# Designs tried in a protein design chat: VHH binders against Oxidoreductase NAD-binding domain-containing protein 1 (Oxnad1). Part 42

Target 1, 295 residues: Oxidoreductase NAD-binding domain-containing protein 1 (Oxnad1), of Mus musculus (Mouse) (q8ve38)
Amino acid sequence: AVCTQAASWGLKASTLRHLTLASIIKSRRKTDHLERTASVLRREVMAAAKVCEITHESPSVKSLRLLVADKDFSFKAGQWVDFFIPGVSVVGGFSICSSPQRLERDRIIELAVKYADHPPAVWVHNKCTLDSEVALRVGGEFFFDPQPTDAPRNLILIAGGVGINPLLSILRHSADLHRDHADKGRSYEIGTVKLFYSAKNTSELLFKKDILDLVHEFPEKISCSFHVTKQTAQISAELKPYVTDGRITEKEIRDHISAETLFYVCGPPPMTDFFSKHLESCHVPKEHICFEKWW
Below, E stands for the ipSAE of ESMFold2; O stands for the ipSAE of OpenDDE; V2 stands for 0.75 times the mean of E and O plus 0.25 times the DockQ between their complexes.

## First folded at step 21 (VHH; framework vhh_8h63_2)

Design x1 (from w2 with T110V; at its last look DockQ between E and O 0.40; V2 from the best seeds 0.00; counts 0 for: pae E 3.1 > 2)
Fold by ESMFold2, look of step 21:
Structure x1 (fold): chain B 295 residues (1-295), chain A 124 residues (1-124)
Amino acid sequence: as target 1 above (295 residues)
Amino acid sequence: ELQLVESGGGLVQAGGSLTVSCAASGFTFDDYDMGWSRQAPGKERELVAGISYGGDTYYADTVKGRFTISRDNAKNTLYLQMNSLKPEDTAMYYCAAREGEFDWFIEGYVFQYWGQGTQVTVSG
């Protein structure tokens, strides 16, 4: 009886090790965009789009510029698109990082897509070419679309990782609003905008030049703070005034709380939960806090 | 070449304690999120505990308060201290790693690398 138990033990352990290792290596669990956003408002009309430019934003992030000829296609700063690829059954969901005015002027939207083992992202990184055609449908309730008669508001934008994408759209829209106001039209009078953007290190901060160009164009109205949590390389002199070591702190955010301030938070779920709950505990009205998670 | 080697598994009486460890090599350990997953025969693999490159921790509800994940970046070693063990904890325990993107631990993020596993058996 004892010898039988010892032999069974060895055979069972070896068999289980083989089966469990193979299962774990093959087990892939992905979040599906359509299932996650099933209740989110969408426009019914799909618009054809053509890839007119592909660039590398980083080793792991590609930017696409899409020509959308359909004049009825529009979006609000901060929204995303359903991304339909011929021959790919999984529908992508990508935040638009360009401004609505760029679309009105040039019929161009920009997407930035991080590489992932996810069929739409794989297609963007490995198969997409110039003149590739896709279909788009706008969705999302995370946006900044003030009416001309709305009270002036200051914006605090809090981004982590690719959560910068919809916030860059909002930042660019904010710059467009400042330019529009200078043209003496009856347009929305936006207040100040400050972007807090965190990443592991400076090489993983996307759009640094684009963001700093806007800060330099509107130095009294637009500002930014880059926060890096594990920087090892030396920081360039141009970037150094904007970089802080460590996380974005609760104290820094509290310093901007006022009745006129709106908060837009986009990043990994733990980050968005952390800041939204902190702002609520500081009695910021819920209608002044917008957040979105992409995961 | 990235390698993860678990050790410390074995047979333990219910109510007992055991520490499993995972030696890592072939990558900058400090830059990676680490985790422990387990799989019992005929059951789905489940994430037991995780720790970000910045030290933020996650625990499944089934082990919260009983298990402690930790990392020693100087030794490139990941640990799981398991206390108050139950027969239900019997499983093959796998060390896992993924490139860290945030110093927050993100539960739903897929692990890129896996060890061979170490068997933990809890007898009643």
Scores: ipSAE 0.372, ipTM 0.704, lowest interface PAE 3.1, mean pLDDT 85
Fold by OpenDDE, look of step 21:
Order: sequence, then C-alpha cells, then structure tokens
Structure x1 (fold): chain B 295 residues (1-295), chain A 124 residues (1-124)
Amino acid sequence: as target 1 above (295 residues)
Amino acid sequence: ELQLVESGGGLVQAGGSLTVSCAASGFTFDDYDMGWSRQAPGKERELVAGISYGGDTYYADTVKGRFTISRDNAKNTLYLQMNSLKPEDTAMYYCAAREGEFDWFIEGYVFQYWGQGTQVTVSG
C-alpha cells in the first residue's frame, strides 16, 4: 500500500502588489512656455550663451550669469528669454533680472530660476554647470524702455516671489539711468522708483542686498518696502527698517498714484490680478499699468 | 509621517448640503497650502477649492458660490462645506497639501501630499 503522499504544492498566491500606479495625474500645468506666450512678440535673434556663474539665491532659486557674445542680442528691462537647452525638448521661459546696460558693458545677462517640476528648471538646478551652453531668444511685452525725449515718470514696482526678476531688471535699469543722467546730463531723467516686494519670509526675498545697495546709492530716488507674510526668524538690524509684516496693502499703493506714475506688477496670478484691478478701480489709466503673471 | 485623512463623505440628495473634513498630522499645518480635489468616474482629477497658508481661497468655476473651503489651524483640520449639491458633484474627494510658498493661493502649483479620499454621492 504505497501511500503516495500527494505533496499539496501550496500555490503561494503571489500577492500581486497592485502597484497602485498613483497616476500622478500631473495636472498638465499649461506649463508650456511656448504655448502660453505664442502670441507674445519675440526678437528674431537667437544667441548662444555660456554659463559663467551659478549662485544659490535661496534654497529654491538659482541664479545664472550667462555670457552672450552675440552683439546683435539685446533686450529691454523687464523682458524674458526663451531658454533652449541642448538635449531638452521643452523650452524654458525665464525673466532677465540684470540691466540692459550690463549686457552692453559686460555681455552678461542674469537669470534667476526657481525649482519646479519643469524640465528646463530641473536642468538648471540639477544639471547646469559652469560652461554649459544654451541658446536664448528675447521676448515679452512687459518692459520699461524710456527714450531721452520721453516725459519723466515715477515708477511703482510691485513684486511677488520670483516676480521680482523682471522688476529687478527695471530697478537696475533705473539706477543706470540715474548714473547716466548724473554723468552725461542728456539722458532720460527718471523720476522716483519705489519697489514693493512681498515674500513668505526674509529668506525668500531674492536679491535683497542688491536692492538695498541701490536704495543706499540713490536714497532720494530709489526706495523699497519688503513685505513678509510669515516671518518667524529674527530680522537683521540692516534689513529691519525696510521690512513690514503683512501683505502689501491697497492703501500703500494708492498713496503713490499720480498722473506721472507708471505701475509694474509681477507676481502670482491672484496677486497680479488683485493689484491690477485695484489700480483700475482707482482710475489709473490702463496704459500706466503693466503686469505680468508668473507661473 | 505626513498624513491626510478625509471624512464626512456620504450619500446626499440633490440640493442638499454636506461637509467633508480632512485631519492633518505629521507636519506644521499652518505652513501649508491645502486643497480639495475630486475625481469622478472616468474623469480626471480636478481642483475644486484651495486655501493658502495665509487664508487666500480659490474655487473652481463649477463650485463657486456653492462650496466653501476653510481651515482650523488649531485643530489641524481642513473643511469643505458643500451646498446646493448636484449629481455632477458625485466624486471621490481628496484632501491635498503642499508647502506654502506664497500667501496667495496659486492654482497652478501642484500638491505634494494627498489623502485616501472620501466618497460623495449626490442622487438625482
């Protein structure tokens, strides 16, 4: 009686780990810069550029200095560039934060790029090195480019977060205009410039030193007000006179309305819309209100 | 570990009201933007409402005037009051969180963390 012990091969139920493909439904951020700006004017010149300096401005923002050798490459303060990276199919859009005069003098442009789940931004933060080569094309209708024959204007600059980039270009350009007027006497005479700049905290205020340097250089012409909405750390004695806890208020902006004042607003879309609507409600002419939304 | 736990879902008649809640733990709640997204069967997940760490609110056009997002930082809890519910509001509702970068709610920014969801069903 050969007891054939039927070895019950217990089929170990392979627990199909349902890899719940959490389909990261990447909400397709309409993140395509080219699609968003398809109707926006661009210059024809495409120039090669080489990264010559990289700086960490904040934990989330890197600044690039790029050498642009092409003499036909030029921009107006406040404009951006299409940022073409070899081997990256997606084109970036980054505001220029340096002045036009710096390009003329040194052939340098400066970009500040916030980290984002966007291939060009990822490249800047993770792959970009000194001597990296890219191509640039200037675009944008948000700019300040006064001519010598233009009437003097006061500027109110309203910045939020990385929206400081194009406004910093305008601020730097304004400083250059002051210098040129002092030296040459025949240049455009710019009025006063006031920057309102909002961030979460003082660590997120980009280029705060550079901004203060300009205020100190031109104390009667350039001023700034930093607004922080969630400051926990102690503010330095140097920065404290310029920092206000809370949002930029409608009243603060309204107090600067005049027939000669131009307003430039750049920040998160809801902020930009808020101030644009406020200015319109105050009967500021639309042609005196320039705005750009960052994404 | 960061956790988001939704509650309050259920069956409601058209025209009715429902409040869903999200209990947050494992992070500094008052530093985060919060949101509610929903996903209906066969549809993509959509942002319904958002609230920044500064209290700025966003609503999708489909729910504007009917839904109210609020937060209680002392309780680490997010709420969505839903009024005048419609069959089209039937979906899994997900609580979402992201580190706040700006006191304005930025619709285009992605959320980093999600709950498991709570089912809301509106009968016609």
Scores: ipSAE 0.704, ipTM 0.867, lowest interface PAE 0.8, mean pLDDT 91
ESMFold2 (binder alone), look of step 21: mean pLDDT 82; pTM 0.827

Design x2 (from w2 with G54S; at its last look DockQ between E and O 0.35; V2 from the best seeds 0.00; counts 0 for: pae E 2.6 > 2)
Fold by ESMFold2, look of step 21:
Structure x2 (fold): chain B 295 residues (1-295), chain A 124 residues (1-124)
Amino acid sequence: as target 1 above (295 residues)
Amino acid sequence: ELQLVESGGGLVQAGGSLTVSCAASGFTFDDYDMGWSRQAPGKERELVAGISYSGDTYYADTVKGRFTISRDNAKNTLYLQMNSLKPEDTAMYYCAAREGEFDWFIEGYTFQYWGQGTQVTVSG
């Protein structure tokens, strides 16, 4: 029970650490007034939401689709929600894995919730049903929200475990930006995006089809590398070209360093610390390194 | 059923070395994170060292450079080599296990299983 309260407090502490680290890593002088104000507003806006779909992503992970009718509710790709459940005193914190455009188009956000002995997670797995009502409040300084006049950037996304959730939101947003540029002109012209995603084995990789569909849609712009550390089962032919045995290496990451590259790292604290320190030691500006711990 | 049995504790002089080991059975050892925790009289239990299923290691600041955790998956055995022992290392040393989820060892995750411990006493 103490672990459950610490996990909820830890999420708020993780949010606080992210805000503090974002101020250190991202120079506030490099972000415009609108971005800073938008982040503050999102922390204070609460909206009612209704569960409209529940699916199993894996034996231990359930996905929720939430209908948020309030047209003033919005978020930046990579952000999370405070998740308020009637009758549950502990406030959940879950990264949004859908894109902002999906919310604009369909009024839907998606969350993926791994089972844990944590009251909001227990509720999602044991009590939640279709039409269940919750309240949401957006937060977080871990996001990618370029404006049309911003310099083009390449993205390197480094995910471990459930750290894929906010990075999937960023990846989907990146694909939306590519589609928008092709259709509309003068929208932001995003550079290349590469996802490095580590898990124990291929069955623990979430969203494989969704990720590969984006890679196949934009093969010149979007790529991925799945890293598995204890694979014992046969890897399917369609996955095999994307799978590497072992850890994501420092060299693989170093090969992408440039003035135009932003790094987004989300996963267990030691992984996040390792890559953040490595990038700093390679003289990547702190404002080009964004990370979030999932503690 | 899952069992963890520590051995190798004893009395050793300050500055000396000692290896404790933990024999594991009743589960697929290769899939588990393992750790050593210690508890001195009147003190809280303290994680000393950990090792993930893939071999990633963690050490508490108080033992870095002096202790080495290792695992032998063929023998289902966890080891802690303790060098340059100090009187403050005197404690009951417990073997611990949890189902491995990440190739990185995560300090804050709880352990699911514990052994009964082996006593290490360091005299000056």
Scores: ipSAE 0.426, ipTM 0.741, lowest interface PAE 2.6, mean pLDDT 84
Fold by OpenDDE, look of step 21:
Formats: structure tokens, C-alpha cells, sequence
Structure x2 (fold): chain B 295 residues (1-295), chain A 124 residues (1-124)
């Protein structure tokens, strides 16, 4: 009687550690750039561009200078580009911060890109190098493009964070218009330009030097007010006269309302909405209020 | 290590009130934006309310006028006062934190840190 001891191979139930894929609920930024701007006019021209300079503007912002050789490529101050990267399926949307005249003169455009969990932004910060090639297409209805026959206008520019980019383009363009008027006498005569620019602290104020250089070049025409909401470090003596602790106030903006004044607002959506509604409540004509939300 | 610990969840009747709290540690609380998100069974996590480092507040349309987000920087504590609770408010409520970049609360920005959550159940 051969007692065949049936070795009960206890199948050790491999505890499938349910790797709870903590679904990193990537808060999908709801809509990609193309979806958000699907109804916005674009130029037909798609131009190749080559990165010719990279600068760290802040810990979180890189600026790119791109050479655009295509002469049919042009933009208006305040517009953005669709940013096509080879091998990246997602199209970026970045505001141009250089002036149209710089493109005409040097075939250069400048973009400032904040780091974000967005493939184009990640590419700019982590993979973009000198001589990288991209394709650009201009779009956007947020722009300042006065014609020589247009009435003189004053500009109030209200910037928040990276919202400075399109407004810097407008500011630079305004400076170019001043130069052209001084030199040629036949160009558009622009009024005064005042920039209100808000950031967390002075280190997060982008292009401070460039802005101050324009103020110093045109002291009677261009002015700026930097607003910081959480400044802890000592402010330099050079910057101190232009810096205010606290938010841009409704009163500060209201004091500049006139029939000839155009308002350009670009910043975080809640800021943009706040100032747009304020201006409307002050009976500023809607056609004198231009706004763009950055995401 | 950064920690967020939620408390105050429980069972409440429809129309009732409840306050949930989040104790923060391991970071400079006053430099961070804070938020409350919730996740109901079978639904995606949704932002309910947010508060910037400067005190700017955001509310989802579903809770606007009923919920109040506040912070006590001296106590490193975030609060969500919930009034006029509805069965639809039943969810796990999560405290969230991110480094503040701007004084305005930006809804579209992602949070970096999350608590374990506190369960809120509203009976009909």
C-alpha cells in the first residue's frame, strides 16, 4: 500500500500588490493651446526658426532668441506663436516679447517660456539647445499696431507674471515708434506708456533691466511701476524707486483713465478678469480694453 | 518632510454644517498656495476651493456661497467651512499645497502635495 503522499503544492497566492497606480491625476490643464485658441485667427505662414540664444531670466523662465529667416514671417506687437517642435506631438503657444522692428532688422524673435508640466515647455527647459530647429506660426488678436494716420493714444499696460511677455513686445514697439518719430517725423505719434507689472518678488520680475532702460531712454514718455506681493530680500537702490509693496490697485489704474487711453491686460486669469471688470465698471469703452489670459 | 494631515470629516445631515482642517508641517506654510479637493466614489478629483499665499480665494461653482476656505498662518492650518451641505457633497476631501507663484489663486495650476484625505458623508 504505497501511500503516495500527495505533496499539496500550496500555491502561494502571489499577493498581487495592487500597485495602486496613484493615478497622478495630472490635473490635465483642461485644453491644450490649439484647442483653447481654435477660434483665434492665425497667419498662414509657417516659418522655420533656429535657436540662437538661450538665457535664464529667472529660476523658472528661459528666454529663447530665434532666428527666423523667412521674410514673409511677421507679427504685431502682443501676438503669440504656435510653437512646433520636431518629435513633440503637442504644440506650444508662446507670446512674443520682442518688437516687430527687431524681426525686420535682425530677423530675431524672442520668447520667454515658464517651466510647466507641458511637453513644449519641458522641451524648452530640458532639451532645447543652441541651433535647435522649430517651426512657428503667428496668431492672436491681442496686439498693438497703430497706423501713421491713427489718433495718438496713451497706453496702460497691466502685467502679471509671465503676462509681461506680450506687453513687453508692445512696450518695445512703443519705444521703436518714439525713435522713429524722432528720427523720421512721419511715423505714428504715440502718447505716454505706463507699465504696471506685478510679481511675487523682484527676482520674479522678468526683463527688469530692459524695462528700466526704456524708461531711462524715454523718461517723459515711458514709465513703469513694479509691484511685489512677497518681497523679503533687500531691493537694490537702482530698482527701489520703481518698486511698490503690494498689489496693483484699482485706484492706480483708475487715475489713468482718459478718452485717449488704451488698456492692455495680461496675466493670470483672475487678475485679468479683475482689471477688465474694473475698467468696464469705470465706463471705459470695451474697444479700449484689450486682455489676454495666460495659463 | 512636507506633511498635510486632514481632520474634521464625518457624517452630517443634509442642510448641516461641517468644518474640516488641515495641519501643515515641514515647509514654510505662508509661502504656499493651499487648496481643498474632493473625490466622490466613481468620480474624478475636483478642486473645491483654493487660497493663495496672499489670501486670494477661489471656489468651484458647485460650492460657491456655501463653502469658505481660510488659513491661519500662525497655526500652519488650512480650514474649509462647509455650510448647507448636500448629499452631492459626499466625498473624500483632500488638502493640497503648492509653492505660491503669484498672489492670485490660479485654478489651472497643479498642486504638488496632498494629504491622505478626510471623509465627509452627507445623509439625505
Amino acid sequence: as target 1 above (295 residues)
Amino acid sequence: ELQLVESGGGLVQAGGSLTVSCAASGFTFDDYDMGWSRQAPGKERELVAGISYSGDTYYADTVKGRFTISRDNAKNTLYLQMNSLKPEDTAMYYCAAREGEFDWFIEGYTFQYWGQGTQVTVSG
Scores: ipSAE 0.734, ipTM 0.881, lowest interface PAE 0.8, mean pLDDT 91
ESMFold2 (binder alone), look of step 21: mean pLDDT 83; pTM 0.841

Design x3 (from w2 with F102Y; at its last fold request DockQ between E and O 0.43; V2 from the best seeds 0.00; counts 0 for: pae E 2.1 > 2)
Fold by OpenDDE, fold request of step 22:
Structure x3 (fold): chain B 295 residues (1-295), chain A 124 residues (1-124)
Amino acid sequence: as target 1 above (295 residues)
Amino acid sequence: ELQLVESGGGLVQAGGSLTVSCAASGFTFDDYDMGWSRQAPGKERELVAGISYGGDTYYADTVKGRFTISRDNAKNTLYLQMNSLKPEDTAMYYCAAREGEYDWFIEGYTFQYWGQGTQVTVSG
């Protein structure tokens, strides 16, 4: 009687490690540009554009130059574009950094795009190449568009991080107005322009050279102050005269208040709210305060 | 490896006080925004308080005037002082970190790193 010992194969219960899907509660950054700007006026013209240059402005920001051949396409300094990418269902929103005159002259616009977990931004950083084609539509109510008959105004521009983009368009437009006034005598006479620009460090200050070039071209009319809040590296000798360690202060802004001065504020929401409230508390007329939240 | 380790949770009576701490390691603490989020049973995780690398603070409306977020960069430690605790404050409290972009705290930005949490229970 051969006792066949039935080897009880103990089924090792594979402990299903419940990969607790940490539900990445994607805090829904209201990342949908179209939803956020649904009430904002847009121009009717939708134009094809072709990428003609790509530049790394910082570790996290790429600039695109786009050729826009459509003559009906135009914008005011400070406006943004709806950015339509073939094969991408999500529409991007990007501020224009170039001047309106650059578009008229060269049919070029410039955009600066920060990397983000947003399909249009991902496309710009990882998929966009020279000769890529997109479609653009202009929108936004944040702009500077003086007429030749308007009274001269001084501008104070307050930028935070990528909020420099629309303000750079305004700064470049202001420089173009100075050039036109010097050459033609019949254009709008702009007052002084001062840029306050804050970033984490000097590497995150976008378009530093372009800004300084304008300051050097118009030393009596255009000035800038760079503010860095977490600088660890040595600052170059060229930048050092223009860089302050720390935040833009209320006092620095208040010292420039006058009846002829317009204020443009663009940056992260807390910064934009802070300076807008400060200006209001100083009894600056609301019509002299323009602000846009950009981050 | 980046690590966040919460401590200080426990049982407290309504109206009482408690301080939770988060020990950070494996990254440059002073370059990061930090935050506390909480998750009550059957509810979604919510941001309670945040502090930027620049020291700007944010508080949810439900905890304003009762909670204080602070950081000690020399100790790589985040704190949440909780006063006037209520039964509705009962939750798992999570320490969170993200690379700082601005010296301002931006509520709408997501955190990248999370601790395991510490349980806070407030008895009625």
Scores: ipSAE 0.862, ipTM 0.932, lowest interface PAE 0.6, mean pLDDT 92
Fold by ESMFold2, look of step 21:
Structure x3 (fold): chain B 295 residues (1-295), chain A 124 residues (1-124)
Amino acid sequence: as target 1 above (295 residues)
Amino acid sequence: ELQLVESGGGLVQAGGSLTVSCAASGFTFDDYDMGWSRQAPGKERELVAGISYGGDTYYADTVKGRFTISRDNAKNTLYLQMNSLKPEDTAMYYCAAREGEYDWFIEGYTFQYWGQGTQVTVSG
């Protein structure tokens, strides 16, 4: 299967004539979100949500804050939502990039949506306004949800492109757990967390300030490594210490293998396959390797 | 205008070798993923090989080990070296391009731009 709405293949000359900006950002996925995830468990709760804030994360990515008053609505860090828009027949699938604690305290979840010629993304970018209403349903088996008595774990988060979204949720959750442990002393004790985040260039790295704020808040517990594969612009002084030219290396990842380390990998399928295969070949148990493919 | 012009097709004996090329213009070649697809008479189009802007390569199982995709960013040219050619490789070969997002070639993504093709014919 291919993208079914406003889809354009290079062999359609008439489609090329009628496309402008949208022709270079058309959906690149083979299947619809619901088809691709048909076998994935969903929570049965459908919750109404209201857009209470819209911001730009980058020239191509908009962030939504959604108020979800229904107390039965909950999620685990790393999960996504089915995104039902009145008047749009295609159901969106967007990873939640905010933490579960933010939902519990403020009834807010955040989504970051890259522009694409995909009806939910077009709606978010072109039609969504404050107070717009949508319906949400939580799904996904890619998450980090430790219980208070679970063994302490270190986390290695490996993100490519928009794969940052569920991993940011996990990173924010880990920061919440560090704060809870410092305040309460005997809640779940999470270990260290390191984010490896790859993008084409620094302008495509989302959430840089948010991520660095967490690193600065927990410098002994949270760290990050940004990897850019085609950087042409100058890198700011604040960002330079965290940026490496080139891919995330197998050696960097291998150096973190231990019995207490969990690996969360999210990004384009070949990246996810590459790191998952490498970790398995190094005898990391499958239950310590979590992956999800977003691109 | 973005343009892709294939060349180098022709007739070759089974077991032989041939290189097709694609001259690109009208865009920043270095920023694009490139690919080769083929269509034989009576068959549907098949992605044969792809290469990301960073050089990551993909090959269809039908050509793996026999074909090599490469790019020369200084010449804005994409190549497909075809070795150990078989009659089943006979097809029109199309150059394709799409804006690159990842340093990994994603096989399932659609291409934005296509050339007119160059014919490769393999005789027994």
Scores: ipSAE 0.500, ipTM 0.784, lowest interface PAE 2.0, mean pLDDT 86
ESMFold2 (binder alone), look of step 21: mean pLDDT 83; pTM 0.845
OpenDDE, look of step 21: ipSAE 0.826; ipTM 0.917
ESMFold2, fold request of step 22: ipSAE 0.478, 0.441, 0.477; ipTM 0.779, 0.761, 0.775
ESMFold2 (binder alone), fold request of step 22: mean pLDDT 83, 83, 83; pTM 0.842, 0.841, 0.836
OpenDDE, fold request of step 22: ipSAE 0.858, 0.861; ipTM 0.931, 0.933

Design x4 (from w2 with S52D; at its last look DockQ between E and O 0.45; V2 from the best seeds 0.00; counts 0 for: pae E 8.8 > 2)
Fold by OpenDDE, look of step 21:
Structure x4 (fold): chain B 295 residues (1-295), chain A 124 residues (1-124)
Amino acid sequence: as target 1 above (295 residues)
Amino acid sequence: ELQLVESGGGLVQAGGSLTVSCAASGFTFDDYDMGWSRQAPGKERELVAGIDYGGDTYYADTVKGRFTISRDNAKNTLYLQMNSLKPEDTAMYYCAAREGEFDWFIEGYTFQYWGQGTQVTVSG
């Protein structure tokens, strides 16, 4: 009687350690541009664009010049683009900081992109090179597009940080309108334009040279006030007359309220809300207050 | 190396008060935005309060009017005074820091640095 001891091979149940992939639920910054702007009007035209220049505006901001050959591609000063990058699933949203007339003349648009933990921004800073190709679609309801028959308006532009981008487009467009009026006599007659621009320090003031160049070109029409909240370094003699220590104040803005004045506000959401509410409290008509929040 | 060390957590009764502190080192404290986030068991981490480098403050709606965030730059210390505590405030409280970019507290910006946290437990 050969007792065949059936060796019960105890199948050690390999405890599948459920590696709970703690899905680092990266708090999806509700920062999906397409989700945030889903209700915002876009142009139908999608145009190919080629990067033709890259500039470091600051340690954290790169500017791109893009050649847009498609003649059907156009924008209004203050608008943004959906920024489609081949191989990147996330669509960027970037304000145009160049003027519409520059596109017409040179087929160039300019974008200034701040570094962020956002795939399109990461791509711009780390992977974008000369001759990189992207696709662009214009969108946004924040714009200045006066018609020749429109009443003259004064503009107050209130910028914070990278919020300068769409306002710089408006400022540049305003300068173009001044030039056209001087040369052709039939263009829209724009009033005065004043830019209030706030940053941490003078190094974080983007495009400050370009802004000053416009002020110097049109001293009776264009003015600027730079506001710095944490300046430690010495301010250059050239910049010093235009720089104020501290925030843009309610009083400074209120002093420019008139029936003919339009207000454009773009900056951090708390800043944008602050000035929008202030203007409303001063009984500025809502139709004279344009605002855009940058993220 | 940048360090954030939380303290002051503990057990408190509902309706009570507690102050948590965060000692900061290894960076220029007055150039940074600071914040308090909390994480309750089984919940996502949420921003409770923030203070930028200029002293602008933010509060979540759940703690508004009850909590006060403050900073002492001379001591490199962040504070969160919590009043009228509720059982729902039970969480690990984390000190957070980011380089200040603007003198407005931007809720949507991510913090770069975090402490190990201090446990706050509110008994009902």
Scores: ipSAE 0.642, ipTM 0.843, lowest interface PAE 1.0, mean pLDDT 91
Fold by ESMFold2, look of step 21:
Structure x4 (fold): chain B 295 residues (1-295), chain A 124 residues (1-124)
Amino acid sequence: as target 1 above (295 residues)
Amino acid sequence: ELQLVESGGGLVQAGGSLTVSCAASGFTFDDYDMGWSRQAPGKERELVAGIDYGGDTYYADTVKGRFTISRDNAKNTLYLQMNSLKPEDTAMYYCAAREGEFDWFIEGYTFQYWGQGTQVTVSG
């Protein structure tokens, strides 16, 4: 199904309050999203959302499109949502992979959820249907939100696994900024963006068509490098120029270090630790290195 | 059907050594990241050690230098060699699996599959 219009749904403000309160009260495990992120900044706004599209991004990853009609709901590229599910006591935490402009234009956000034996992921994979209703609250300190007067910055995005989700949001936001600058001439002038995205093989690279479309739209501003560590099948002619066998190397990252470059790293703790330590050893200021770990 | 079966737990004196193992079946073992988590009574489950499908390892700070994780892909078996055991290592040890995405990265806490666990008790 297509998500072209927000629809009025039966959730009222009092119903939203009761839904979210019940979920918060029932969440008692230290391993759940709320307990893990208790100290992280959150917006107070709770918004009702409706599932309007479900797709399989891969055998283990399901993508959701959510209609969020509440105009007070907003986010910055790279942030996540608290995901409140009726009847599920554990609150989910999922990075938004769509751009802020997509929300402003269409009232849509996209989430990509990898299967895990954890109640919110199980619900998304096994119970969620079209028109399912949930509540959302935006949180997270991992984001790219430049102001029009900020100095131009180049971005290096380093993704592993579902860590692509917040970085895809940032990449899409960067493309939106390039389009706005080309059309209007007065928005933030972003520099170049390069995505390093590591996966087992090319079939496990999520969103590769979407990513390459952005590279082709802005070939002198946006680039990508796909790194595959256990590729067995032949790589298609379209992908081959972008694919490297092996890990993302320190050398490749070092070559992009400059005073105007910001680094966004998202993936498992070993990956984020590796790159944050490397960048610090190369004297990149800590304020130019942003990272987030997903457990 | 995917199965993870732990074995090798038991009672050990403080300072001793023990190896636990996990027999895996019903999936392509080579394509999975594997790990050992533990849970003591009244405490949260914690990742102790992990090994990705490419052989790169991770250890919690509390076990570094004392524990060694390894995998035998030919036998579909995961191992944890535990040396210099302390009473605080007493816990139920769980084998865990997740479809691998990197050969040098381990995704620590969101494993997809779990075994039933094997008890390790360290007397002191």
Scores: ipSAE 0.012, ipTM 0.425, lowest interface PAE 8.8, mean pLDDT 82
ESMFold2 (binder alone), look of step 21: mean pLDDT 81; pTM 0.821

